# Ledger of designs, part 22: VHH binders against Tryptophan synthase alpha chain (trpA)

Target 1, 293 residues: Tryptophan synthase alpha chain (trpA), of Haloarcula marismortui (q5v140)
Amino acid sequence: MGLERAFADEPAFVPYLAAGDPNYEASLEYVEALARGGADVIELGLPFSEPIAEGKTIQNAIVRSLEAGMTPDRFFQFVEDLDVDVPLVCMTYYNLIYQYGEGDSESRSDSENASGETASQGPRPFVEKAAAVGIEGLVVPDLPGEEAGPLRTACDEFDLDLVFIVAPTTKGDRLERMLEQVSGYVYVQARLGVTGAREDVDDATEDSLARLSDWDVPKAVGFGIKTGAHAERIVSAGADGIIVGSALVDIVAEGHENGDSTDAVADRLEAKARELKEGALRGAAERPQPERT
Below, E stands for the ipSAE of ESMFold2; O stands for the ipSAE of OpenDDE; V2 stands for 0.75 times the mean of E and O plus 0.25 times the DockQ between their complexes.

## First folded at step 8 (VHH; framework vhh_7b2m_4)

Design v01 (from r03 with A33W; at its last look DockQ between E and O 0.64; V2 from the best seeds 0.00; counts 0 for: pae E 2.6 > 2, unsure alone 60.1 < 65, SAP .74 > .668)
Fold by ESMFold2, look of step 8:
Structure v01 (fold): chain B 293 residues (1-293), chain A 120 residues (1-120)
Amino acid sequence: as target 1 above (293 residues)
Amino acid sequence: EVQLVESGGGLVQAGGSLRLSCAASGSTFSDNWVGWYRQAPGKQRVVVASITSGGSTKYSNSVKGRFTISRDNAKNTVYLQMNSLKPEDTAVYYCARTYYGDYFPLFDHWGQGTQVTVSS
C-alpha cells in the first residue's frame, strides 16, 4: 500500500520540516518529535540552493540547513538515520532531482542499458535512491504537469507516490491532467496568501474539496494552519488530512535564534504536533456520518 | 483565461545583450512572485532569477552580476535584462507566475517560452 494508507482510518497529520535545520543531529530529534506527537506522514524538505522566491521562514530554514552541510547524499543518510515508523515524503525541486545522477558515478552505472551505453540520467537515479532508503513519495512544486511524465514513470517503477499540488487556480484540463498522474494524496491549497499562517480558514476550502470529490485520492489541505482549531475546521469541512509547514519551521527558527536546547525545541514541536493532530481528530468527529446501509 | 507570453528572444553574439519580457493577460502580477527559468536542449528547466511582489531579487550564481530581473506593475510585465551573454546562456527562457505557499511557492502559470541563442 502506498501513502493513501496513512489516511485510511482517521484524518492524517502531515508535518513538514527542512531536513538538517538547524543542523543534522538536531533535525533528527525534531522529526522524531513530530512522529511522537502524532504525525501520520512526514514531509522532509531536501534543501537546494535555487533562486526561488520563498517566504522568509522557509528561505532561512533552507539556508541554515545548507550552511550546516546538508547535501542530497547527506539527506539520504538522514532518512536512514531517522527512527520513525511513519511514511516519509521528500519535497524538493525538479532540477535537484534531475541532476542528482549527473554527480553520482555509482548511480550512473545503474542507468546503463543492455548495450553498455549510459542511459539518460533524468529523474530515475534520484527516485531509485529515494526508494532504496525508504522514501515513499515526492512533492515537486516547480514541475509543470506537462513535464511530469518522466518523473511519474520513474516513480511507478520504484513504487513511489507522486504528490501533486492543487491551488484554487488549478482547473479544467490542467487539473484533470495532474490528477491522472497523482498518487498517494493531493496537496490542496484552498486559499492564496502572501504571509505565513496569519489567515483563517473559509468557504474556499469547502469549494476546493468539492471540486476534487470525483477523485478517490486522499485530499490533504495546507496553508495557514497553525492551531488545533484551524485543523479542526479544515477536517470538519471534508479534508482527509492537514499539512503544516511554516508554523513548525517557525518553532525551529525561534529555538535556534534563542539558543534553546535541542530537547526544549523538540518538546515544543511534539506539543504542537499533538495539538494539531487532536484538532484534526475533533474535526473528523464533527463530520456528517456516511450514509447508513 | 490567464496567459503568460514571453518575448524578446533571438540570436545574439557573445558579449551582447537581450531584454526579455513576460506579459500577463487575464490577471495581474502585482501580488505575485515571478521567476525566469531556462531550459537548454536535453536539459531540465532551471531557475535563473526571481523577483518578489515587493521587488526583492535573487539570481543563480551563473547569471549574478550579468542579468537583472525587474517588474513594471503598471504594464503588468516582468523583464529579464541579460548582459554579457555567453554561449552557455543559450536556452529557451520561460517565465513562471507563483504565489507564496506555506513552505514552497505555488507555481500557477508558465509561459510558452522564448528562444535565446548566443553565438561565439
Scores: ipSAE 0.457, ipTM 0.755, lowest interface PAE 2.6, mean pLDDT 84
Fold by OpenDDE, look of step 8:
Structure v01 (fold): chain B 293 residues (1-293), chain A 120 residues (1-120)
Amino acid sequence: as target 1 above (293 residues)
Amino acid sequence: EVQLVESGGGLVQAGGSLRLSCAASGSTFSDNWVGWYRQAPGKQRVVVASITSGGSTKYSNSVKGRFTISRDNAKNTVYLQMNSLKPEDTAVYYCARTYYGDYFPLFDHWGQGTQVTVSS
């Protein structure tokens, strides 16, 4: 069953953490804590060393992860070592996905097919491995819909969902192309109004969701959600789920900086997850119940 | 509608220089992360350089020390100064604008690209 199942009964809470932040063992505990806290889907960031500008919070997390020795292979091991019953989504950059298969070609030296061009297997080797370790979906933020064909094909072959991120400015043909290829859920980012006022958040959320109303794929909204109250607001506005990253990564970062125990940080993550999930549920309750015809 | 338009590409000899421009219309770059990507024939599109809204820059190892990304918010333009060009730099260069999401950059717009050809 695809990631859509996570959205079927109630609003989904989708947390994000960088895998291996601040280290492998602690990160396992943190991800598991989120699951215990009520995560419905967990997005795991596979760190990439190439210069893609992530937010400062996430950048620092990625740096910590890389310094701790995270690699694609360790990431897959990390996924296997996780003790969670929650669907896992890998979030990484397309270059990393594409390059993963080039490393393995050195070991399969034997089938010298004649033409010397080591035909790049494309994203397929990564997707195959991801599927094998239990990953159910991918988020590739730097992959435009127009170029997603090979990845979509690989995902289809191995029954992975391909989650797309829709920016507030994504419109027209580009949006359509993304939506044609999306499966599982769509990440909807909304611009927070300049004032940060509740009304602005609500309007922005509604507008963002309205653009996607014709699409049946679940809409998970991420707007820098930090509290249950914020989660409630977003879900009440019509979101099928909430995506939360920075607030959780900040907990990890703070714990690391303060030298807090893994258990203490895990407890905080679990508590925050509960808060956010409960907020989402409250938001759902505020929605006008479809008239039971 | 937000549009990104790349310019400044062309044919140059090895060791030469080019300056690419990415001009945004319909919105400002001031609050956006901007990246330069390139795609060589038969290869994947790869990031070359990036600049944050705050002006922090990053470069791929292949271009480090040779390329410089900069931005002019007043002109709503991001530049890629390419020095010491090599044949390996031959590609279509694309500009991408991103918004900072909660935890992930969103590449919401791409330009049409500009061809850079470096001849030996």
Scores: ipSAE 0.161, ipTM 0.574, lowest interface PAE 2.5, mean pLDDT 86
ESMFold2 (binder alone), look of step 8: mean pLDDT 77; pTM 0.790

Design v02 (from r03 with S27F A33W T98H; at its last look DockQ between E and O 0.47; V2 from the best seeds 0.00; counts 0 for: pae O 4.6 > 2, SAP .724 > .668)
Fold by OpenDDE, look of step 8:
Structure v02 (fold): chain B 293 residues (1-293), chain A 120 residues (1-120)
Amino acid sequence: as target 1 above (293 residues)
Amino acid sequence: EVQLVESGGGLVQAGGSLRLSCAASGFTFSDNWVGWYRQAPGKQRVVVASITSGGSTKYSNSVKGRFTISRDNAKNTVYLQMNSLKPEDTAVYYCARHYYGDYFPLFDHWGQGTQVTVSS
């Protein structure tokens, strides 16, 4: 069963951390703490050398991870070293996925295809390795739906889900192309109303979800969720799950800055995870249950 | 309708300079982050530079120190000044709007692109 299973019974809590932030060993503990705290799916960021597109919080985490020596190979080892029963999703850039297979071609010297152009194997080698280490899905933020064909094919071959991010502004053919390729769940980004008022958050969430209502895929909403109360609101508005990154990455960052012990930071992460999961559950309880006819 | 229209591309010799422009319409330009991407033949589209609504800039390592992104909110235009151009800079350059969520910028509304060719 794909990642959809995580959304089947109750709202899913989907935390994000950068793998290897601030170091390999601490990061393992932090991810495991999130699992203990009630994570249903864990998104692991595989750092890319040029984090140009991430928010400042996540950028700093990526930089710390890279400085600590995170690489694709170490990332896969990291996944293998994790002691969690929660499905894992890799979040990274398409270039990194695509380039992963080019490094292995040097070792397979023997297939002399005569024309010196080492035919890029595309995303398949990365996906194969990801599947082998137990990753169940990919999030590739910079991959347009119209270009997702090779990656989707590879994901299908190795039974991985391909999670897409839908922005509030994603409309028309572009949205349709994404939704045609998506499996597992869709990451729905909601616009924070300029006022930050509860009503604005609710309306924005509802509007974002309404756009996707015709699609039979779980909708996980990421909207700067920081508290259980925020989680409750988002789920109450109809989300099948919540995605939380910055709030958790900030805990890691603060702990690192203050020189806190790994255990102390892990405890905070676990506590926050529990808070967020409980909030999500409260939100679900507030939904009018369809009258069992 | 959101539109981004790139211009200013062309053929230039190595070491030369080009200035790209992107005219934006259909959204509140001043409130949005915008960026430049490029796609070389047989390669994936990659981020080159971005500029926030507040004017903060980011660059890929490959262009840092050579390229400058800027914006004119009054004209709804973003620019890419490219100096010290290299053959490896040869690509189609695209303008995009960045939507920054908590985690990942979503790039939307690519223009048709403008070809930049740098000869050796």
Scores: ipSAE 0.024, ipTM 0.438, lowest interface PAE 4.6, mean pLDDT 86
Fold by ESMFold2, look of step 8:
Structure v02 (fold): chain B 293 residues (1-293), chain A 120 residues (1-120)
Amino acid sequence: as target 1 above (293 residues)
Amino acid sequence: EVQLVESGGGLVQAGGSLRLSCAASGFTFSDNWVGWYRQAPGKQRVVVASITSGGSTKYSNSVKGRFTISRDNAKNTVYLQMNSLKPEDTAVYYCARHYYGDYFPLFDHWGQGTQVTVSS
């Protein structure tokens, strides 16, 4: 069993950081700090310059990592260099995955195949390499479910989970087709757009979880979670875990802008991770217990 | 409910121009980000251009300088002006709605696509 094991005994805390932000060595320490703070799964962003519009916080994190020399091959080495005992998930865009195995660059690995420049091998070379270095799952936000067949096939071959995102607009037959291809957990995005008031998040979370109640896959809720109190409320409402991204990336960005030491930023990340994990645990303790028959 | 409808595709000679439109309905268009994607025969769908709610744009290297994405929030429409077309631009072009999300773009709706064919 893959990533769903992280949700089996208690609510999961799933932090995200862009790998290599602000540089390779600091980023290793930051990811390891999140593990010390209680991460159950860590999502690593594989930086790539895509013509996809994105927010300033994440854009700046990607730029810092790329300027410090991050590449797909360095990302795979980064994963191998991490000293953590939790599952790792790669978040990236489908074009990078699809093109990784094409044979036009001096940066080829021993995964190079005869099909290079004249024929694409699709997503399989990327998935094979990800599995080899210990990645257990993928999140591919720009891949629609109806297009996911080739990636699903490669992930099945190499025993990687493919995590999909459910938005408030994901309903009916679209939702069912997406859930046929999901494994590991599902990312529940309870609201679209900017984060809002605490009450509004609770209502949207309950609606999204109710829509998914007939499916057994773990439901990890993300979007706008910044504090232990937020985590507590989301898990109390029924989530199996929490996913936190921009709040942690902001800590890295602020530390870099202020010239703070790597140790100081790592300490802040560990403390925030503990706050979030403890909040999730409190939320689980508050859930109604099943009644005796 | 939510709809994205592409139009403006067709057959054109190399060096020519086309203007694609994507008409959006069923949501508050001005709060959303929109991308143009294309899918060539036998290949996967890739992004060629995107535009934020605030009007900031990005382009793939293969189309930069030749294609221009723009939006008209009053008309709920995104445009892709395609100049100096090459046979390699032959593809089905799709419009997609997305947001920043927390730490990733969230793609939740795609159009049906419009065919662009560029002959040598």
Scores: ipSAE 0.354, ipTM 0.692, lowest interface PAE 3.4, mean pLDDT 83
ESMFold2 (binder alone), look of step 8: mean pLDDT 81; pTM 0.820

Design v03 (from t01 with A33W; at its last look DockQ between E and O 0.75; V2 from the best seeds 0.00; counts 0 for: pae E 2.8 > 2, unsure alone 64.7 < 65, grease 25.8 > 24.2, SAP .802 > .668)
Fold by OpenDDE, look of step 8:
Structure v03 (fold): chain B 293 residues (1-293), chain A 120 residues (1-120)
Amino acid sequence: as target 1 above (293 residues)
Amino acid sequence: EVQLVESGGGLVQAGGSLRLSCAASGSTFSDNWVGWYRQAPGKQRVVVAVITSGGSTKYSNSVKGRFTISRDNAKNTVYLQMNSLKPEDTAVYYCARTYYGDYFPLFDHWGQGTQVTVSS
């Protein structure tokens, strides 16, 4: 069963962490803590060597992870070492996915097929490995829907979901192309109103969800969620789940900066996860129950 | 419909300079990050420079100190000033508009690209 199962019974809590932040061992504990706290899907960031497109919080996490020695191979080992029963999603840039297969071709050089063009296997080797270690989905933020064909094909071959992010500004043909390729769930980014007022958040969430009402996949909303109350609002507005990154990464960062024990940070993550999940559940309870006809 | 149009590419000698422009139509860049990507022949598209909505700039190591990304919100245009160009900078350059969410940015629009060729 695909990632959709995580959304079937109740709103899903989808946390994000950078894998290997601040180090391999601590990161394992942190991810597991999120699972204990009630995560329904866990998004794991696979660090890119030049994370210049990320915000400061995530960028710093990625840098810490890289400094600690995270690589694609270690990432896959990391996934294997995790003791969680929660489906895992890999978030990374397309270039990492695409390049993963180029490294393995040097070892298979013994079959002399004559035409020198090492035909790039594309994203398939990465997807195959991801599937083998138990990853159930991918999020590739820099891959446009129009170019996602090879990745979608590979995902289909190995039964991975391809989660898309939809921005408030994503419209028209681009949105349609995403719809054609998305599976598992869709990450819905909503614009925070300039006022930051509750009403603005609610309206923005509703509007964003309304745009995707025809999509059959669950809608998970990421909106800078930091508290259970915020989670409640987002789910109440109709979201099938919540995605939380920065708030959790900040906990890791703070712990690292303060020299807190892994256990202490894990406890905080677990507590925050519980808070967020509970908030999401409260939000669901506030939804008008469809009149049982 | 939001469109991004790159311009300013061309042939230049090593050590030369080019200024690329990314003009948006249909929407404003004011609240978005904008990134410049490049794709060299036979290579993957890679990020070169990013400018945030707040005006902060970030660069890949390969272009740091040589390239400058800037934005003019009034003109709804982002620029990439490329100085001290090298043959290795030869690529199709793309601009992308991004929406920064809770963690990963989404590149929601791409231009058609502009060819930059640096001759030795």
Scores: ipSAE 0.364, ipTM 0.705, lowest interface PAE 2.0, mean pLDDT 87
Fold by ESMFold2, look of step 8:
Structure v03 (fold): chain B 293 residues (1-293), chain A 120 residues (1-120)
Amino acid sequence: as target 1 above (293 residues)
Amino acid sequence: EVQLVESGGGLVQAGGSLRLSCAASGSTFSDNWVGWYRQAPGKQRVVVAVITSGGSTKYSNSVKGRFTISRDNAKNTVYLQMNSLKPEDTAVYYCARTYYGDYFPLFDHWGQGTQVTVSS
């Protein structure tokens, strides 16, 4: 059963946190708090070195996690240590996925080729391990669809979904080819309001959802969603779910900077998750019925 | 239709310099982050340098102090000045347009790449 099941009966709430932010033990409690608050899928960021392409909030979260000792193998242990019953998705960059295959064997060197040809094994070892620990999907923001073949093959072999991100400017044949390859859900990166005002859904977001309406893959919308009112607006406009990252990462960052207890931060995350999920549910209830007379 | 076209690559001796250009057609860079990425033979793409819409720059550790990213919005072009080149800089260099986000960045457009080969 794929990730689309999380969208089947009601709009999905898909929170993101960087795994291990601000440390391993607190992060476990924070992810579990999001599940208690109503998460339907949880995206876990696998921290990677040199996060220079990210905005400040996410970059700082990745740095805090790395400084606390997060590695790919600790990430897989982190997933095994979680006590949640919702699907987990790993979000990271392709070079980290590929490098994991290069270092999978302790006894091998670059001069001692694995099974004859090359030291690198491609993305398959990462995907196999991710499946073994219970991860159900991958988000790989820097992998163009036309280059996704090896990863798609590995994901198909191990029954992981491969989720792609669609920008407001992704159109035409590129969009169609991307949607032919996506599974699980598609992340529609959208912008709330031209003025940046809350509670507005901009024309580009509405256009993206309308263009995607011909595909039955669930459409989850993210970018700047911070409140239940934002979630309500996005789902009312046609989204099948919401993805929320920085608003939750900010709660973790603020708690860490203020010296708040893990329990206090977890409570705020659970409350925010509940607010967002309830907003999404209100948005779905506001949509017109499909029947026309 | 949006196209990104890299140019300025070539063969250069170690210690030399090259200037790469990334020109956009069908769209403008002015509100986007733009990054330079490179893919060495047998490796995957990795980030080299990023310039924000506001003009702030960030660099990978492997190129800090040697490479400079800049933008000229009037020409709709982003540059990568590469000095003190090393054989390890040999790669295909790509530019990518991204949204600055409160989530992971989206790389919605990539160029076709320009080859840089550093001999010595």
Scores: ipSAE 0.475, ipTM 0.766, lowest interface PAE 2.8, mean pLDDT 83
ESMFold2 (binder alone), look of step 8: mean pLDDT 80; pTM 0.814

Design v04 (from t01 with S27F K58Y; at its last look DockQ between E and O 0.58; V2 from the best seeds 0.00; counts 0 for: pae E 4.6 > 2, SAP .681 > .668)
Fold by OpenDDE, look of step 8:
Structure v04 (fold): chain B 293 residues (1-293), chain A 120 residues (1-120)
Amino acid sequence: as target 1 above (293 residues)
Amino acid sequence: EVQLVESGGGLVQAGGSLRLSCAASGFTFSDNAVGWYRQAPGKQRVVVAVITSGGSTYYSNSVKGRFTISRDNAKNTVYLQMNSLKPEDTAVYYCARTYYGDYFPLFDHWGQGTQVTVSS
């Protein structure tokens, strides 16, 4: 069953952490803590050596992960070492996905097909490995829908979902192309109004969701959610789920900076996860119940 | 309609310099981050540099120390000063609007690009 199952009964809480932040062992505990806290899907960031200007918080997490020695191979091992019953999604850059298969071509020296061009296997080797270790979906933020064909094909072959992020300004043909390729759920980004006022958040959320109303996939909203109250608001506005990254990564970062024990940080993550999940559930309860005809 | 139009590309010798420009329209330029991407033949498009609305800059490791991204909000233009160019910098360069969320930056509305060729 695809990632859509996580959204079927109640609003889904989708946390994000950078895998291996601040180190391998602690990161395992942190991800597991999120699962215990009520995560429905967990997005794991696979760090790329050339992190683009992610939000400062996530960027720092990626740097810490890389410094701690995270690699694609270690990432897959990390996934295998996790003790969670929650679906896992890998979030990474397309270049990393694409390059993963180029390293393995050195070992399969034997089938010298005549034309010397080591035909890049494309994203397939990465997707195959991801599937083998239990990953159920991919988020590739830098991959436009127009170029997603090879990755979509690989995902289909190995039964992975391809989650897309929709920016507030994504419109027209670009949006349509994403729709053609998306499965599992869609990440809906909204611009928070300049004032950050409740009304602005609500309007932005509603507008963003309205734009995607024709999409059959669940809409998970990520707007810098930090509290259960914020989660409640977003879900009440019609979101099928909430995506939370920065607030959780900040907990990891703070713990690392303060030299807190892994257990202490894990406890905080679990507590925050519970808060956020409960908020999401409250939001669902506020939705006008469809009249049971 | 959001438009980004790149210019300033060309042929340059290794060690030379180029300055790319991107003219933006159809959105509030000053409130948005913008970035430069490049795509070499047979390779994937990759991020080169980003400048936030607040003026913070980010660079890929391959161009750090050589390239400088800047913006002129009055002109709705973002620039990429490329110094000490290398043959490896040969690519089509694209300008894109950048959004920051909780995760990876999102890029949209790049133009037709401008060709940069660095000869050895």
Scores: ipSAE 0.029, ipTM 0.425, lowest interface PAE 3.7, mean pLDDT 86
Fold by ESMFold2, look of step 8:
Order: C-alpha cells, then sequence, then structure tokens
Structure v04 (fold): chain B 293 residues (1-293), chain A 120 residues (1-120)
C-alpha cells in the first residue's frame, strides 16, 4: 500500500494541520507551504464538532475551522483544491466517518434501492470518497483496534492505509494484535500526557523504538517535536520519520491572533518545515555507518 | 497490565437513572483521561463522555445535560451518572483510558462493558 513509500529513501517529515484553520483559503496556502518546506506526508485534520478531549491548541484550531464553515464535503473539496504532490492522510474521528454514510444527508432519486443502498454501508462511503479525492490513509484516534474491522475492510477495498497509534503503555498481546493489522506506518507516541517537552523525551523515544524493533513497518515518532535539533535526535535514535502537529498549529494560531497576513504565516510554516526536515536528515546521517559525511 | 472494569448497569424504565462505575488498575490513573463509550445493538461503539486528568469534561451531544462524568482519583474510579434515560440509551457501556497525542486524543484500552437497558 502507498504510504510506506514516503519512508523509503530518507527520514519522512509528517506535518499536521487542521484543515480550514483559520479559513479555507488561508489553510490551502499553509498546507502548500508545508509541502514546499519538505513534507513527505501531510496529515490533515477533518474537524468534527462531537466532544473529544483534545488539547487546547488543537481544540481551538478545530473551532476556528468549523466557524469558517468546514464540513466533510468541503474537506473533500479542500483536498481537490490543494496543489501538492505528497501523500495526504486524513485524521478524524470514527463517528464522523460512520455518520457520513448514514441518514438523510445524502439524497438520491428512485435509483437508490437499485444501487444497493437499502442497508447501512458503515464507513465505506467515507472511505470511497476519500480515496476518490486522493487521500491515501486514515488515522482515527478514538477507534479501538478491536473495533477497526469494518474500517480496515473499507480501507483495503479502496487501497487506503490505516495508520495505528502506539503509546508507551500499549504493550503485550494488545500491541502485537495492533501491529499485525497496521499498514503504511506506525504513529509512535513516545511520551504520555497532553503537552510539554522535557529532558527525558529522548529516553522515552528510544525505549518505544526498541519495543517496536521486531516489526517491519516504518516508525514515525510524534509528540513534543518543536525544532530541527529535536528531530535530529529522534531520527538518530532510530525513527524512520517525525510527526509534528502542535508546533505548526501554534504558528497558525499566533498569526491569526496577531492579524498577520497569510503570506507571512505561510513563510513561517515553510521555514519551520525546512528546519524540521533538515534536522531529520542530519539525524539519519548520524546513524552508525562505516563512513560518515 | 491495564485493567478497566465496568459495573452498575441494569434495567431501568425511561426517565430513570443509573450510575455506572469503572475501576481502573495497572496505570497511573490520575495522569490519564478516561471516557465512556457505548455500543447499541447493530451500531458502532461511539463516545459518550470523557473526563481529563485535570477534571475537564466533554459530552456527546446526545447525552449533554442528562449525563455527568466524574472521577475519584483516590479510588482509581470513574463514574457516569445517567439521568432522564431514554430507550435510545440502551447499549453496552464501556470505559476507556485515553492518552493525549501532540494533536489528538488516543483511546487504547477498554473495559469489558456493562449492559444498560432502558424500557419504554
Amino acid sequence: as target 1 above (293 residues)
Amino acid sequence: EVQLVESGGGLVQAGGSLRLSCAASGFTFSDNAVGWYRQAPGKQRVVVAVITSGGSTYYSNSVKGRFTISRDNAKNTVYLQMNSLKPEDTAVYYCARTYYGDYFPLFDHWGQGTQVTVSS
């Protein structure tokens, strides 16, 4: 399946933004700036208004996007409007995925029963549409692995990867079952808690990577990555890529609060992306080799 | 390792109340968010309520104003007070530990569930 290719030649930089934050037009420019800065995969958050216990930074980004009119159908149009050539991953919540295929939100003429719409299709309509607009993978943080079967089946049908998240406390039989089902890459969350980088984040990252070393899937590490130096250390420790969210969302939030122009915020995002990607590349060069450059 | 054990389910009439409990062990309870999910017959498991380690609460729109989530860190227990119950609240209720990622919550551990049945 497709997302593994983004990790093939060099460490991957995987930024996240909430799609449509602070509005549709600015968000297009911001995502495109991340691609110019060296993104290898871009994770797009599809906002959903059901209560989820997100951190304050991300919660505020979701509110800005929803207030500016983001919906699932506008998200799919947003993906079609993007001018980037890197893989796109949708991060959203299972209730939104399931609800997209149900109810009277979609109307059809008399051919509806002839098309096989007499029973719920679960997540399939969402996955089909995501594939059609070019989404290559899904991350669904609130879906337990034991309940992922219908989504995994739909993703397999339409050639989307289903990316799983491994936390420091994901262990034993639960970890093994999850890793047997993963495709694309694994999101390694190396530290517990909502936020806050500390001196011990490198130790937690190395422990998590060692725990996963027996599985042959790319390991992308997320949490607390703010600088190229941090990215460098994480990749040097063995990560196949880095995932960065809140540091980038903070740039968007600060620009919005200060009334900065879209171009100024896009320039800051591009520069931060370049810093992070260059850090990841330095980390890869530091891995044990017979000759270093 | 991690264990979550739900209790307090049962049969009640519409308009009634129940209080669910979830006993947690095998992790530092006070540092983690915990939530309640439910699975109605023939439907997917969906979020009901979440309480963060700091005590902030979040509710699905379908239960807001009727259900209250709370926690007792001294007893490693999370509760769901369910008032004004409706037949549509009939489901198996699960408690779940959550992490917070850099930009998302993560639900990685579940209990065995407790049945709640609301008769008309």
Scores: ipSAE 0.227, ipTM 0.584, lowest interface PAE 4.6, mean pLDDT 82
ESMFold2 (binder alone), look of step 8: mean pLDDT 82; pTM 0.839

